# Ledger of designs, part 22: VHH binders against Type II nicking enzyme V.NaeI (vsr)

Target 1, 166 residues: Type II nicking enzyme V.NaeI (vsr), of Lentzea aerocolonigenes (Lechevalieria aerocolonigenes) (Saccharothrix aerocolonigenes) (p50186)
Amino acid sequence: MSDKSSRAAARARAHASGTYPAPLNAGRSRNMQANRRSGTKPEAALRSALFKLGYRYRKDFLLRLGDGVKVKPDIVFTARKVAVFIDGCFWHVCPDHGRQPTTNEWYWSPKLRRNVERDRTVNQSLTNAGWRVLRVWEHEELQDAVAAVVDTLHHLEHGFDTSAED
Key: E = the ipSAE of ESMFold2; O = the ipSAE of OpenDDE; V2 = 0.75 times the mean of E and O plus 0.25 times the DockQ between their complexes.

## First folded at step 16 (VHH; framework vhh_7n9e_1)

Design y4 (from u3 with S110H; at its last look DockQ between E and O 0.40; V2 from the best seeds 0.60)
Fold by OpenDDE, look of step 16:
Structure y4 (fold): chain B 166 residues (1-166), chain A 121 residues (1-121)
Amino acid sequence: as target 1 above (166 residues)
Amino acid sequence: DVQLVESGGGLVQAGGSLRLSCAASGFTFSEYYMYWGRQAPGKGREWVSDISYSGGSTYYASSVKGRFTISRDNAKNTLYLQMNNLKPEDTALYYCVKDTYYDSSGYEDHWGQGTQVTVSS
């Protein structure tokens, strides 16, 4: 059985046993799927767009931070120390689209809280390590996401130049 | 394979105390949030408490807040639940759970087999 099939079977068992609640609707299912670490449509689109613009980056790059935190941003600019995350609206509790599930609240309420706390911890750890953190929501338009990344990279390049003249 | 083995459950009188332990193996313990859940007879599963990687953050269900304390020893790969001032309504099978965060093991949390806690009136 492929690793994927085994995971699907495990999830089905978890659903049946009530240890992992089933998605409430197709929309939430999609949002949950979009939070996969790699190979999501939004991730691929952003990576492709940036690559076409001539940017070079690392994917699936494990950052080991000094405080013991480990993280794999969706896009990593190692030389500039920029970490880009594409966050799912459901899992990362988007202010615009994130909703607290009304079913299986015992599971989802603390789960989503923990996710947000993880994000905060990761952000702080990266920042402490000298990284610029950029988080893009999955619902954001590709052009806006690209612009955000590009602007971040440009500001880092010019900020080094202006501090050298004073 | 992920293994979670709970212990420390038993029969206790109301107002008494128990300390549950969970021995974890098969994963890097310190890289995961852990939590306790429980299931009382005839009821659904309930979240009890969770703890962050280092134990810096802890949270509790309103029903156990002030009475229960979650902790962890990452060097021993062990999760704990100190339960004080136990009540009959705390009677349940208590589960140790490994929280998932985008790992290769899947999307579902890993649950132990549970340890029975029975509080008599």
Scores: ipSAE 0.748, ipTM 0.919, lowest interface PAE 0.7, mean pLDDT 86
Fold by ESMFold2, look of step 16:
Structure y4 (fold): chain B 166 residues (1-166), chain A 121 residues (1-121)
Amino acid sequence: as target 1 above (166 residues)
Amino acid sequence: DVQLVESGGGLVQAGGSLRLSCAASGFTFSEYYMYWGRQAPGKGREWVSDISYSGGSTYYASSVKGRFTISRDNAKNTLYLQMNNLKPEDTALYYCVKDTYYDSSGYEDHWGQGTQVTVSS
């Protein structure tokens, strides 16, 4: 219980801050990156897994947030105001795999800087508009990504964990 | 249907100034970061400067910082580059570019046809 509680707290802090979720388990998880090798994009894998669990969401849902900010999150829960992004490690310069580009640096270095800046702007604009933002790296295990989404939705639905009975 | 039309280039003596303009159409200008690129004769392309949605953030290549100023007028759908204290090495075809963000329209930027700037020594 204590181990589960400490991991739940870490996930809640990551979700609330916009920080990416930590892995929940070490083995037998389906790797979202491995699905990309088969031609299945990480976002499609996550959508399929959530749909099979009974969750319903929007894709291709454009959000206009004012001050020129617009975005189409990979997964949108409109009633609960949860926006989920699956970030490519190259495009969004992930802490684990991000690297300075070595080819066409004149183009890519400023491009990646602008992308990171816009990620921060999008997160802030969504939060200001009452949305909860969840960002998941493409290198994360599928089951960890699913758990992060489910935990976020259940936390918002109840507001507080009222007892261990839930 | 994106159109970017640069103007304001020309022949100028070293130490002189020029102001480039870029008229944008076919998209909602205020919803995009914009930048200037350039290409000197016989050389590769180079990023020069970029500007955020509102103009609140601007960045410059080290070679032009302190001499060039990027700005935008969202009401007029126009991007500007004020170029002061021009040097012969600033001679290039200057391009106005619409930047793309991860979730909008793929990852390909849109480039104008460019305006020539030639600085004589």
Scores: ipSAE 0.595, ipTM 0.868, lowest interface PAE 1.4, mean pLDDT 79
ESMFold2 (binder alone), look of step 16: mean pLDDT 83; pTM 0.837

Design y5 (from u3 with S54T; at its last look DockQ between E and O 0.52; V2 from the best seeds 0.66)
Fold by OpenDDE, look of step 16:
Structure y5 (fold): chain B 166 residues (1-166), chain A 121 residues (1-121)
Amino acid sequence: as target 1 above (166 residues)
Amino acid sequence: DVQLVESGGGLVQAGGSLRLSCAASGFTFSEYYMYWGRQAPGKGREWVSDISYTGGSTYYASSVKGRFTISRDNAKNTLYLQMNNLKPEDTALYYCVKDTYYDSSGYEDSWGQGTQVTVSS
């Protein structure tokens, strides 16, 4: 995995060359950064909270699904087959906060479309493989995210089905 | 390291055809969406077309829809762009691009060096 410094330099070069549009504002920058697989503030907070509650999980765990789809959820409960994603509002086009960019539309419009398409594909693939999928938006409060995960786990343990797609 | 090498560009008359190729290496090709972009002289970059992991989904810019066809051969780690009925306004440097989602490489796309397409009137 590339370190943060190397990644930042690569991004700066991409901005300079126009291969990757610069963020329009700090908020969008943060949203984009929050979509990194590991080390994000929302991920760390949710992981820490769940750990303190006694839950054990995998991070940076690559799931290889039978249909050839590979995915690395932010939090994986292998025994319960629960995959948790923390989705950035911009990157994953949150219905509340996601906006279609008006700058650099050539890049972002198809990019965001592809992202949403990937999310659907991943969700379907996981579901077909018997996984419960839980997606949490980055804007959600930590306690709500924790409650959602805990509720999902609790219902599975008691033989209840919960909704997979949020 | 990710390598993307475009080829197949050249000079062609209006109404003519070209087939671009992009040889990909340094990553698992089939695990990424790919797309073509272009940049005409004095203009900004433009999205042209993208394709899903196995080619199950393809999308095109309005300006090229019906004329261009994106495809891929995952066994050969190669992306293609068939360009038919070329127009002078298609003149540009065409880029092969590795799309990113969220992986260890980050969230920035990887771009090739480009291949020049020139369409004369």
Scores: ipSAE 0.764, ipTM 0.931, lowest interface PAE 0.6, mean pLDDT 87
Fold by ESMFold2, look of step 16:
Structure y5 (fold): chain B 166 residues (1-166), chain A 121 residues (1-121)
Amino acid sequence: as target 1 above (166 residues)
Amino acid sequence: DVQLVESGGGLVQAGGSLRLSCAASGFTFSEYYMYWGRQAPGKGREWVSDISYTGGSTYYASSVKGRFTISRDNAKNTLYLQMNNLKPEDTALYYCVKDTYYDSSGYEDSWGQGTQVTVSS
């Protein structure tokens, strides 16, 4: 049987047996369905705003950092080594809006704990590899997110100049 | 693509031990947290234990802490669960699971078919 057919069948079995929460339209709580990392509105808005200001970046850029750590930041400035993440409040348990789910807690409680742990690991690994990491919560105002990115880039772009006697 | 094949289950008496194995393929094993889940007859599923990329962090459900030990061998793409001092309430179908770090990717966890553990009193 093909790998695609096997994967689809495995998901169907997991869903039917209650092993994995159902897709967005069929078995998640309303809250979790609304707060699954959207991947469209906040990051699309930030990307568009930066593009209109003349900044260019990569998306879908995979970073492998060693020690098993890999990540695809929402926005990557490869030359300046700046990685920007837009974090969903539910998925990454933001201090202001993180909430313990009431449905399928056997699955979600340990999942969210692991996500927070991996956020910390990713930040440390990126920093150790010379990257500047900027994490923005999905609830933050667009203007503030843009300003944070632009300030970071302008500091690095203009702050690289150092001088020393030979 | 992702394949997770559990083994090592069986019938044991209370107080006995079993070691579960999970052979992983179709992905770079060392780049993922892994966990064990289980489902007892007529019960809902529960999380049992998880392990970080290198094994540096491990976590256990309170019902198994001190009796079960999760480990991994990244060179052999294998996840393990050592189960000691087994109790009848440990009777369940045990699943190996590839954990997905949630980000903008939207990837789902991958589950094996499970291996049965039956503990008689």
Scores: ipSAE 0.634, ipTM 0.880, lowest interface PAE 1.0, mean pLDDT 78
ESMFold2 (binder alone), look of step 16: mean pLDDT 81; pTM 0.811

Design y6 (from u3 with Y33S Y53S D99S Y101S D109S; at its last look DockQ between E and O 0.10; V2 from the best seeds 0.00; counts 0 for: pae E 5.4 > 2, placed apart)
Fold by OpenDDE, look of step 16:
Structure y6 (fold): chain B 166 residues (1-166), chain A 121 residues (1-121)
Amino acid sequence: as target 1 above (166 residues)
Amino acid sequence: DVQLVESGGGLVQAGGSLRLSCAASGFTFSEYSMYWGRQAPGKGREWVSDISSSGGSTYYASSVKGRFTISRDNAKNTLYLQMNNLKPEDTALYYCVKSTSYDSSGYESSWGQGTQVTVSS
């Protein structure tokens, strides 16, 4: 299996198990550095890159799911039913960068716990509604994030599903 | 505007009980997790308990576990904290806290003015 395929499979397994996806890259990426320098957020960079590749999507699109869950993914492919999230390392407790705050622990601890729980709920709700969920860490390289999205879309178009592997 | 109004605090003897209420308005109450926090004199804020939006999941600080019970009535837009077997160390200003929406990344929270709980020895 190519490294790309392995990463895609790992992410799919994480979603299927209700766990948060493992980051594709360790440490602070060039994407993060570039975004900070340019003032462009990771989600905006990914949107721009996908648009340049000819993909069309919705942003700021509120999904109202049948179970009452409402969610606004960063990128929505409505026809293909793919929801893409760009998750902050701190807020979503990235295994590489997520840390418990030393200040105001009383505030952050329950919030982080609830965020993780919400992510699981959202993932399950979307899955139940027939959506493919793709979560990308903010620290991931832009090229890897783009590749992940493109690969997901490509597999759907060709009837390949990597989510059931391993 | 988000409004949170705590009530039910007061003076109680050690071993006594109180029931706190938090009336919520200005948002869809049933869509948000809610928290109780407290701040004792000269101390920082302390997390006490939290409850999921549906009420199906609850958590407690170790210091209050087994004595306090968090609950909510989404039809009444009200959060509750039943406090039993109160101790002097439970003396604090108790706050009702609203979580943020998922879309806002949760950096901001709303809380009320608090209700004072004083437990005498």
Scores: ipSAE 0.090, ipTM 0.540, lowest interface PAE 2.7, mean pLDDT 81
Fold by ESMFold2, look of step 16:
Structure y6 (fold): chain B 166 residues (1-166), chain A 121 residues (1-121)
Amino acid sequence: as target 1 above (166 residues)
Amino acid sequence: DVQLVESGGGLVQAGGSLRLSCAASGFTFSEYSMYWGRQAPGKGREWVSDISSSGGSTYYASSVKGRFTISRDNAKNTLYLQMNNLKPEDTALYYCVKSTSYDSSGYESSWGQGTQVTVSS
């Protein structure tokens, strides 16, 4: 049996469930997708949490790094020169999602390889221009992402850089 | 406020053509690279093609190269996918995708609802 309301619900679930590659643990995959269905995008959640903690930053800030390289980090701390990127699991080599495709073609996609190479080049260009680069995966829990940003800023204020980097 | 609305899908015979459109609003379209992805029933999502913010660089999955052409009209805030010589294997729901960054991979922040393409032989 198939009716219009059942197909609409199935289509909505397919959109939500199809945002990410399936992980080895089906329960884990559904929880992450269900959380995103609540309507809070990763960058908006992270920005809001940092703002509530008293941090001020730029969004939609375009950095021109020379040689035609342009980048727009998700969060920019201009005075402290910290650039934060949220990396998408679907189009990046993500340990949880990017290495578990259903076909060999997807895993060796030219798009995924280009993303890795471009991100390395962008990170190096930013670092050479004196920026600290922090990359977090979109599947990170909000609390962990906030802690990573705060720890990065705290280490810069005290002159220590002992945290892991890209 | 980001809205991506795909259209132009339908039922077509093998060897036929379709042109997909994606109307974009709620962001400065010309500042972002854009992607087409697709998902067949029971399969994972596949990258199809992407295009730089200016339209000067285009890339294709090997399965569609030579048959599909991605383009954009920044004055109309519209992304296109011209699909020629369609095969039954191209049957899928096609998605327009936006990232949060200009020239880095970034977070894939928005997908449209998709437009269904069904290719019969």
Scores: ipSAE 0.089, ipTM 0.486, lowest interface PAE 5.4, mean pLDDT 73
ESMFold2 (binder alone), look of step 16: mean pLDDT 81; pTM 0.813

## First folded at step 17 (VHH; framework vhh_7n9e_1)

Design z1 (from x5 with E108F; at its last look DockQ between E and O 0.53; V2 from the best seeds 0.00; counts 0 for: grease 24.5 > 24.2, SAP .704 > .668)
Fold by ESMFold2, look of step 17:
Structure z1 (fold): chain B 166 residues (1-166), chain A 121 residues (1-121)
Amino acid sequence: as target 1 above (166 residues)
Amino acid sequence: DVQLVESGGGLVQAGGSLRLSCAASGFTFSEYYMYWGRQAPGKGREWVSDISYSGGSTYYASSVKGRFTISRDNAKNTLYLQMNNLKPEDTALYYCVKDTYYDSSGTFDYWGQGTQVTVSS
């Protein structure tokens, strides 16, 4: 069974036990996923758009980078060593939309600080291992995210230029 | 199968010290940030301290800073909390917690059953 199914079961057990706030409460209290224009997860939309443009990539590709650092980027171009992340504004504390939670701050304030610290560690570890790292916020428009990915790949002879504002 | 087993709690007079231990199994311990939480009787939970993968970064709640020290031994899969100069307000059930880095599917933490610390005045 997939890691998502296992996480869902573990989430349900943790919530039922009442020992700490469930991850879904954080999403529900901010309604962040409900504010998306299309209602489709941003990573799925980006993957579909890139696939339609002829790009092939891996998803669910685990990278272990040493010193305890591991990550599954949303999109991985293994041959070109390009890792793409779509960061949720709440979970990764986006400069424009990141906000201090008003409920369960005892849990969320240190959690969000740790996430930001791990984002920096992941970026550095990937760069040190020769990867190009592209992080886009979930609030960015799909076409801008597509253009950013394609522009990054353009210099690797398998991408093409999509600079729409040029 | 994740397990977190806390120990080292007990009854101690104000000004005393205790060292809590947390034996971890069922996951690659060195790949996770860890933290301690606590819950006093009839009160909400609070975060106490956390520690990075290698132990290179540590953070403390203001109420315990300078008195508590978090550490880890990745070779022994064990998390520690050294508690010095204990005060009655430190009385609580102390939990060892495995912190999970966020991914696109959301995340949640795994909590141990806790070890009781009681500080008499």
Scores: ipSAE 0.607, ipTM 0.874, lowest interface PAE 1.2, mean pLDDT 79
Fold by OpenDDE, look of step 17:
Structure z1 (fold): chain B 166 residues (1-166), chain A 121 residues (1-121)
Amino acid sequence: as target 1 above (166 residues)
Amino acid sequence: DVQLVESGGGLVQAGGSLRLSCAASGFTFSEYYMYWGRQAPGKGREWVSDISYSGGSTYYASSVKGRFTISRDNAKNTLYLQMNNLKPEDTALYYCVKDTYYDSSGTFDYWGQGTQVTVSS
């Protein structure tokens, strides 16, 4: 079974068991889909763009941090210790597009709260571990996301050069 | 495989107390948020309480706030729910739930089988 088929089946089972609520509305799904960069998942688009620019990174790289925090950033620059996340507007409660759920609140409301709290914890843990954290919203334009990552990397490279002159 | 086994449910009179336990296995317990949910007869599922990795943060539904206390022992891989001043409306099947680390398509919370709590008037 393709990974896609397996995921679909898992979703169907979770939905059937009532452990995962039905999508809130087709509209939110469409909005999230509409914000998809060029028909590609935002993370894949960003990865591709950065790769084309000559950057090398790790994907699906698990970082184990203190206090039980583990995370898989979408893009990891291990040598530079930069972790890039592409956050979904709904799941991570984007200030522009995130909305409090009005359906299946038993699931979504606490879930979203926990997600936001988790993000905060992850950011702090990464920072404490010496990582630079960059979060990009899924709705952001690809060029802006690329620019943000490149700028971050560039700044770190120059910062190291300045410390070598002292 | 992930396993969550709830215990401690039973019949109790209104105003009484119960302590639920959830024995977790098959995953690194301390790396996940945990929460309690419940489902009363004829009603939908309800979120009750959740707790962060170390237990540093706890949250409660308004209906149970001040009466219930969630806690965890990561050394024992156990989640707890202390329920005080129980009310008939607290009657439900109580579930121990492993929160997903990140919400993506294909990842879902893992629910235990539940333990029955019945509060008589």
Scores: ipSAE 0.561, ipTM 0.831, lowest interface PAE 0.9, mean pLDDT 87
ESMFold2 (binder alone), look of step 17: mean pLDDT 81; pTM 0.808

Design z2 (from x5 with T107E E108F; at its last look DockQ between E and O 0.60; V2 from the best seeds 0.00; counts 0 for: grease 26 > 24.2)
Fold by OpenDDE, look of step 17:
Structure z2 (fold): chain B 166 residues (1-166), chain A 121 residues (1-121)
Amino acid sequence: as target 1 above (166 residues)
Amino acid sequence: DVQLVESGGGLVQAGGSLRLSCAASGFTFSEYYMYWGRQAPGKGREWVSDISYSGGSTYYASSVKGRFTISRDNAKNTLYLQMNNLKPEDTALYYCVKDTYYDSSGEFDYWGQGTQVTVSS
């Protein structure tokens, strides 16, 4: 886990250098905080819930795919090849909560566009590599997120069983 | 350590052309989107153009569209900006930038030192 202090320092340096717009960062932070599940980060909450259910997974697992695509899903089931992402509503432009910033557009407009483009590219690359991709929005209820992951895993287990009978 | 070294800037007359280069090191170049930004005197930073990993996708600010072309050579770890039909309003310090996906990890875009482009009327 990168030290919270280190992250804060990095952000402060980026703000000081003008390479990262501070005002919109605050807005983003507020939006992220508003969508937090039970006072924990959505990622941690989902990981904890899945772990309690007996699932084992990898975190901070870097996948290097073709065409320069590298990605670190929030949750990775390596044996089943399932990659789970918990997408921030702002950064990934959630249909419900995402918006195009009207300030510091020089940074945010192309940034968000690139992010969305990357998401599509990542999904396609993972799929091509035989991975199942599951994306959950940070605003989604924990129970729904857990259900989505569990359902995905269950379908893969049963699908393998059906293929063994043929 | 990440290094981005811009070159190719200079003084040019309106209507002229320049080709900027950015030599990248300290990271796997092909695994990152790259973009050019600029900052004119007394103005804020401006996004100019960006390019995807392989160069398959390119985008331009409306102010430079049709005049500038971004490209990359991943084998040479080099980003380019071909600037044609330059205008006085293109006068700025031009930055090569290593893009990031998101800042949740504490990673931010890495900006080079820039190369000065001056377009005289």
Scores: ipSAE 0.792, ipTM 0.931, lowest interface PAE 0.6, mean pLDDT 89
Fold by ESMFold2, look of step 17:
Structure z2 (fold): chain B 166 residues (1-166), chain A 121 residues (1-121)
Amino acid sequence: as target 1 above (166 residues)
Amino acid sequence: DVQLVESGGGLVQAGGSLRLSCAASGFTFSEYYMYWGRQAPGKGREWVSDISYSGGSTYYASSVKGRFTISRDNAKNTLYLQMNNLKPEDTALYYCVKDTYYDSSGEFDYWGQGTQVTVSS
């Protein structure tokens, strides 16, 4: 697909035809409006906070890792090879908020299982390719997410300090 | 454009076998999980089986486990479903489906047109 409008139209046709059932949360129209105006979404808040602290990164940068794995992390530190994901509680089956779907279970139960399996595969492939992976749930507080990113970057810098060996 | 073309359906007696094929084009086949769905006359849609990127993980609906085998050939961009010991209850339109990993800027699943399987008693 060449743009968001084309993808939105294709999704609407699939939903109307019954080949892509509505998710448990039917906030589709709100999401399309929000996609045009990035504002209060968790990933936008984290990006803004990190930017204000002086960090620079790429967003939605596509990584191809071999073995068929491709991914667009929410925040990518390319020089340090750190990939940050903000995981939605429904889509990634959060321990606190994840639930067994009760509508269109024929579709959603296997779909959510595959998503969880792919999360694990993505983490493994990124790690094997030398990336540090940080996953943060959308329900986590902003300051905790910021601290986790900063601590991860700090850990990598200390891993190169050889002066303590003299 | 994404295309999924199913074939190999037909009429078979109960206890028989069929092998379904799905020729994929318009995307990098090895980068996607794939699955089979089906819809029997007068029934809702049902998930049948899915397969990971390289085929290392496979899963089956309880109604077909032990009788159906999903496989893929990434060099040929083809998904397969071997269907053994077919039952009249397996009569359905079978769909090849390109699965999507959730992506907030996102794609959605793509369904082929289907191939008819009819199992007579």
Scores: ipSAE 0.644, ipTM 0.888, lowest interface PAE 1.0, mean pLDDT 80
ESMFold2 (binder alone), look of step 17: mean pLDDT 81; pTM 0.809

Design z3 (from x6 with T102R; at its last look DockQ between E and O 0.23; V2 from the best seeds 0.50)
Fold by ESMFold2, look of step 17:
Structure z3 (fold): chain B 166 residues (1-166), chain A 121 residues (1-121)
Amino acid sequence: as target 1 above (166 residues)
Amino acid sequence: DVQLVESGGGLVQAGGSLRLSCAASGFTFSEYYMYWGRQAPGKGREWVSDISYSGGSTYYASSVKGRFTISRDNAKNTLYLQMNNLKPEDTALYYCVKDTYRDSSGYEDYWGQGTQVTVSS
């Protein structure tokens, strides 16, 4: 889209959807975006932290969701059906840091539209297939991201049912 | 290793039709959105159309909507662009493009060499 108001509204809708957890801790820890600047990818930092806590997962695991829809979440807990995505602020147009590129708009405008739309489509397809989806912005604090994953896994262990029943 | 081979371009009169094909290899074709780009002589590059994994979602530049149809055949690893009611302004080198989403390596899009479409008045 070329309308700045339309793009701003799309970013606000993505944030307001509840797809991304609110920060869980006022105390700041090393954030995942800072890890990327040092050459360490945010997904690697989150994976390492979860591994050190004793969690085991699949990465780059292809999920087949029907109708030819395929997606590779950054972290997959197959038995518990939890899919975790670490979203780059530029690539996925985060509400805090997203911006309309001013150079090479012919390339970036449709690219960013496709990414935002794939994020929403993937969330819906995974949810319809009984998966719990967690999306974490790369700018989020690492410990907040870890806590969100752990809390989701503990809810499932303590009898929370992610599918509607009764 | 990734290879995109466009074909089906040529010279056509205004109002005519062409069907472009793109044979893909070196990657799992069905895991990627694909798109067509073009570049007219003396002009910048332009996005034309894109298509989702299964072909369930398609999008078009306003200049081609209603005239062009993008499709894919995942069993044949082939991307298509049906171009109807061609206009001289559609004259360009047309590129097949692999769109990257959730590639852990952070790859940028991969562009083929292109196929020339020339629309005479």
Scores: ipSAE 0.410, ipTM 0.761, lowest interface PAE 1.7, mean pLDDT 77
Fold by OpenDDE, look of step 17:
Structure z3 (fold): chain B 166 residues (1-166), chain A 121 residues (1-121)
Amino acid sequence: as target 1 above (166 residues)
Amino acid sequence: DVQLVESGGGLVQAGGSLRLSCAASGFTFSEYYMYWGRQAPGKGREWVSDISYSGGSTYYASSVKGRFTISRDNAKNTLYLQMNNLKPEDTALYYCVKDTYRDSSGYEDYWGQGTQVTVSS
C-alpha cells in the first residue's frame, strides 16, 4: 500500500472514531486547493524549481538540535545551514489566510496554538544552532518563493566573502 | 507501535481530587506535545489541557483552569493530570493524547483508550 493510501486509511479511521474532527473541508480544502501551485504540492514545485536552477539540497532531512528539538525542514542546505519550510496557511495560521475555526474548536483552537508555538520553538532552536530559517507560505507564488530562497543563499555566500576580507 | 495507557480514574465525591497518569511507549516521548481530552456522556470530545516538550508551557481549558494541573516526566515517559476540586461536570472519560506536529505527517493525534472519572454530587 502506498504511503498515501495508508495515510488516507488512517484519516478515515480517525474520522470514524471521532479523534479527528470532520475536516472543516470547505475552508482548508479551499485554501489548499486555491493555493495549489500548478497541480503539484508547493513543496514539490519549489524543490523542482530550485533543482532546475542547479541548487542541490536534502529532502526529508532530520535535524536534531542540541536542545532536543527535532525537525524535518522541507528543504535543507546542509553546507550553508539553511532550513526552508513551506507552511500551510491553515495549519500554521497564515496571517492572510489562517483563521480560527468556528467548528470543532475543542480540537482546532489548542491545535493551532500548539502549532504556532512549535514553529517559534523550532525557529529559535535552529537559529541558536546557527541555521538560517526561511519559511514560505503555501499561498506564495512559486517565483517569489524561489527568489526568497536564492536571495538567502546568495547573501550567505557574499557574507562569507566579506568576512574573509577583514 | 504507539501506546498510551491511562490510569488513575475512579469515583470521587465533589470537591475531591484525582491524579491521572498516562504511560507512553512506542515513540520518543520528549519529542511530542501531549494533551488530555475528555468526553462526557452524551457530549462531544473536549480539550482539557496540553503541555510542551519539556513541560515549560502548559495550557488549560477555562472550565478546568485553576483546578487541574498537567505535568510530565520524560524520564518515565509519563503524562499526569492532577485534578483538584472536582465537580460533577468533570465526569467523563479522560484521554491521554499524543499530538501531531505537521499535517504532512498526518492530521490525526493518537488517543489512548481513556480512564473513567466519575464525580458524584
Scores: ipSAE 0.770, ipTM 0.932, lowest interface PAE 0.6, mean pLDDT 88
ESMFold2 (binder alone), look of step 17: mean pLDDT 84; pTM 0.844

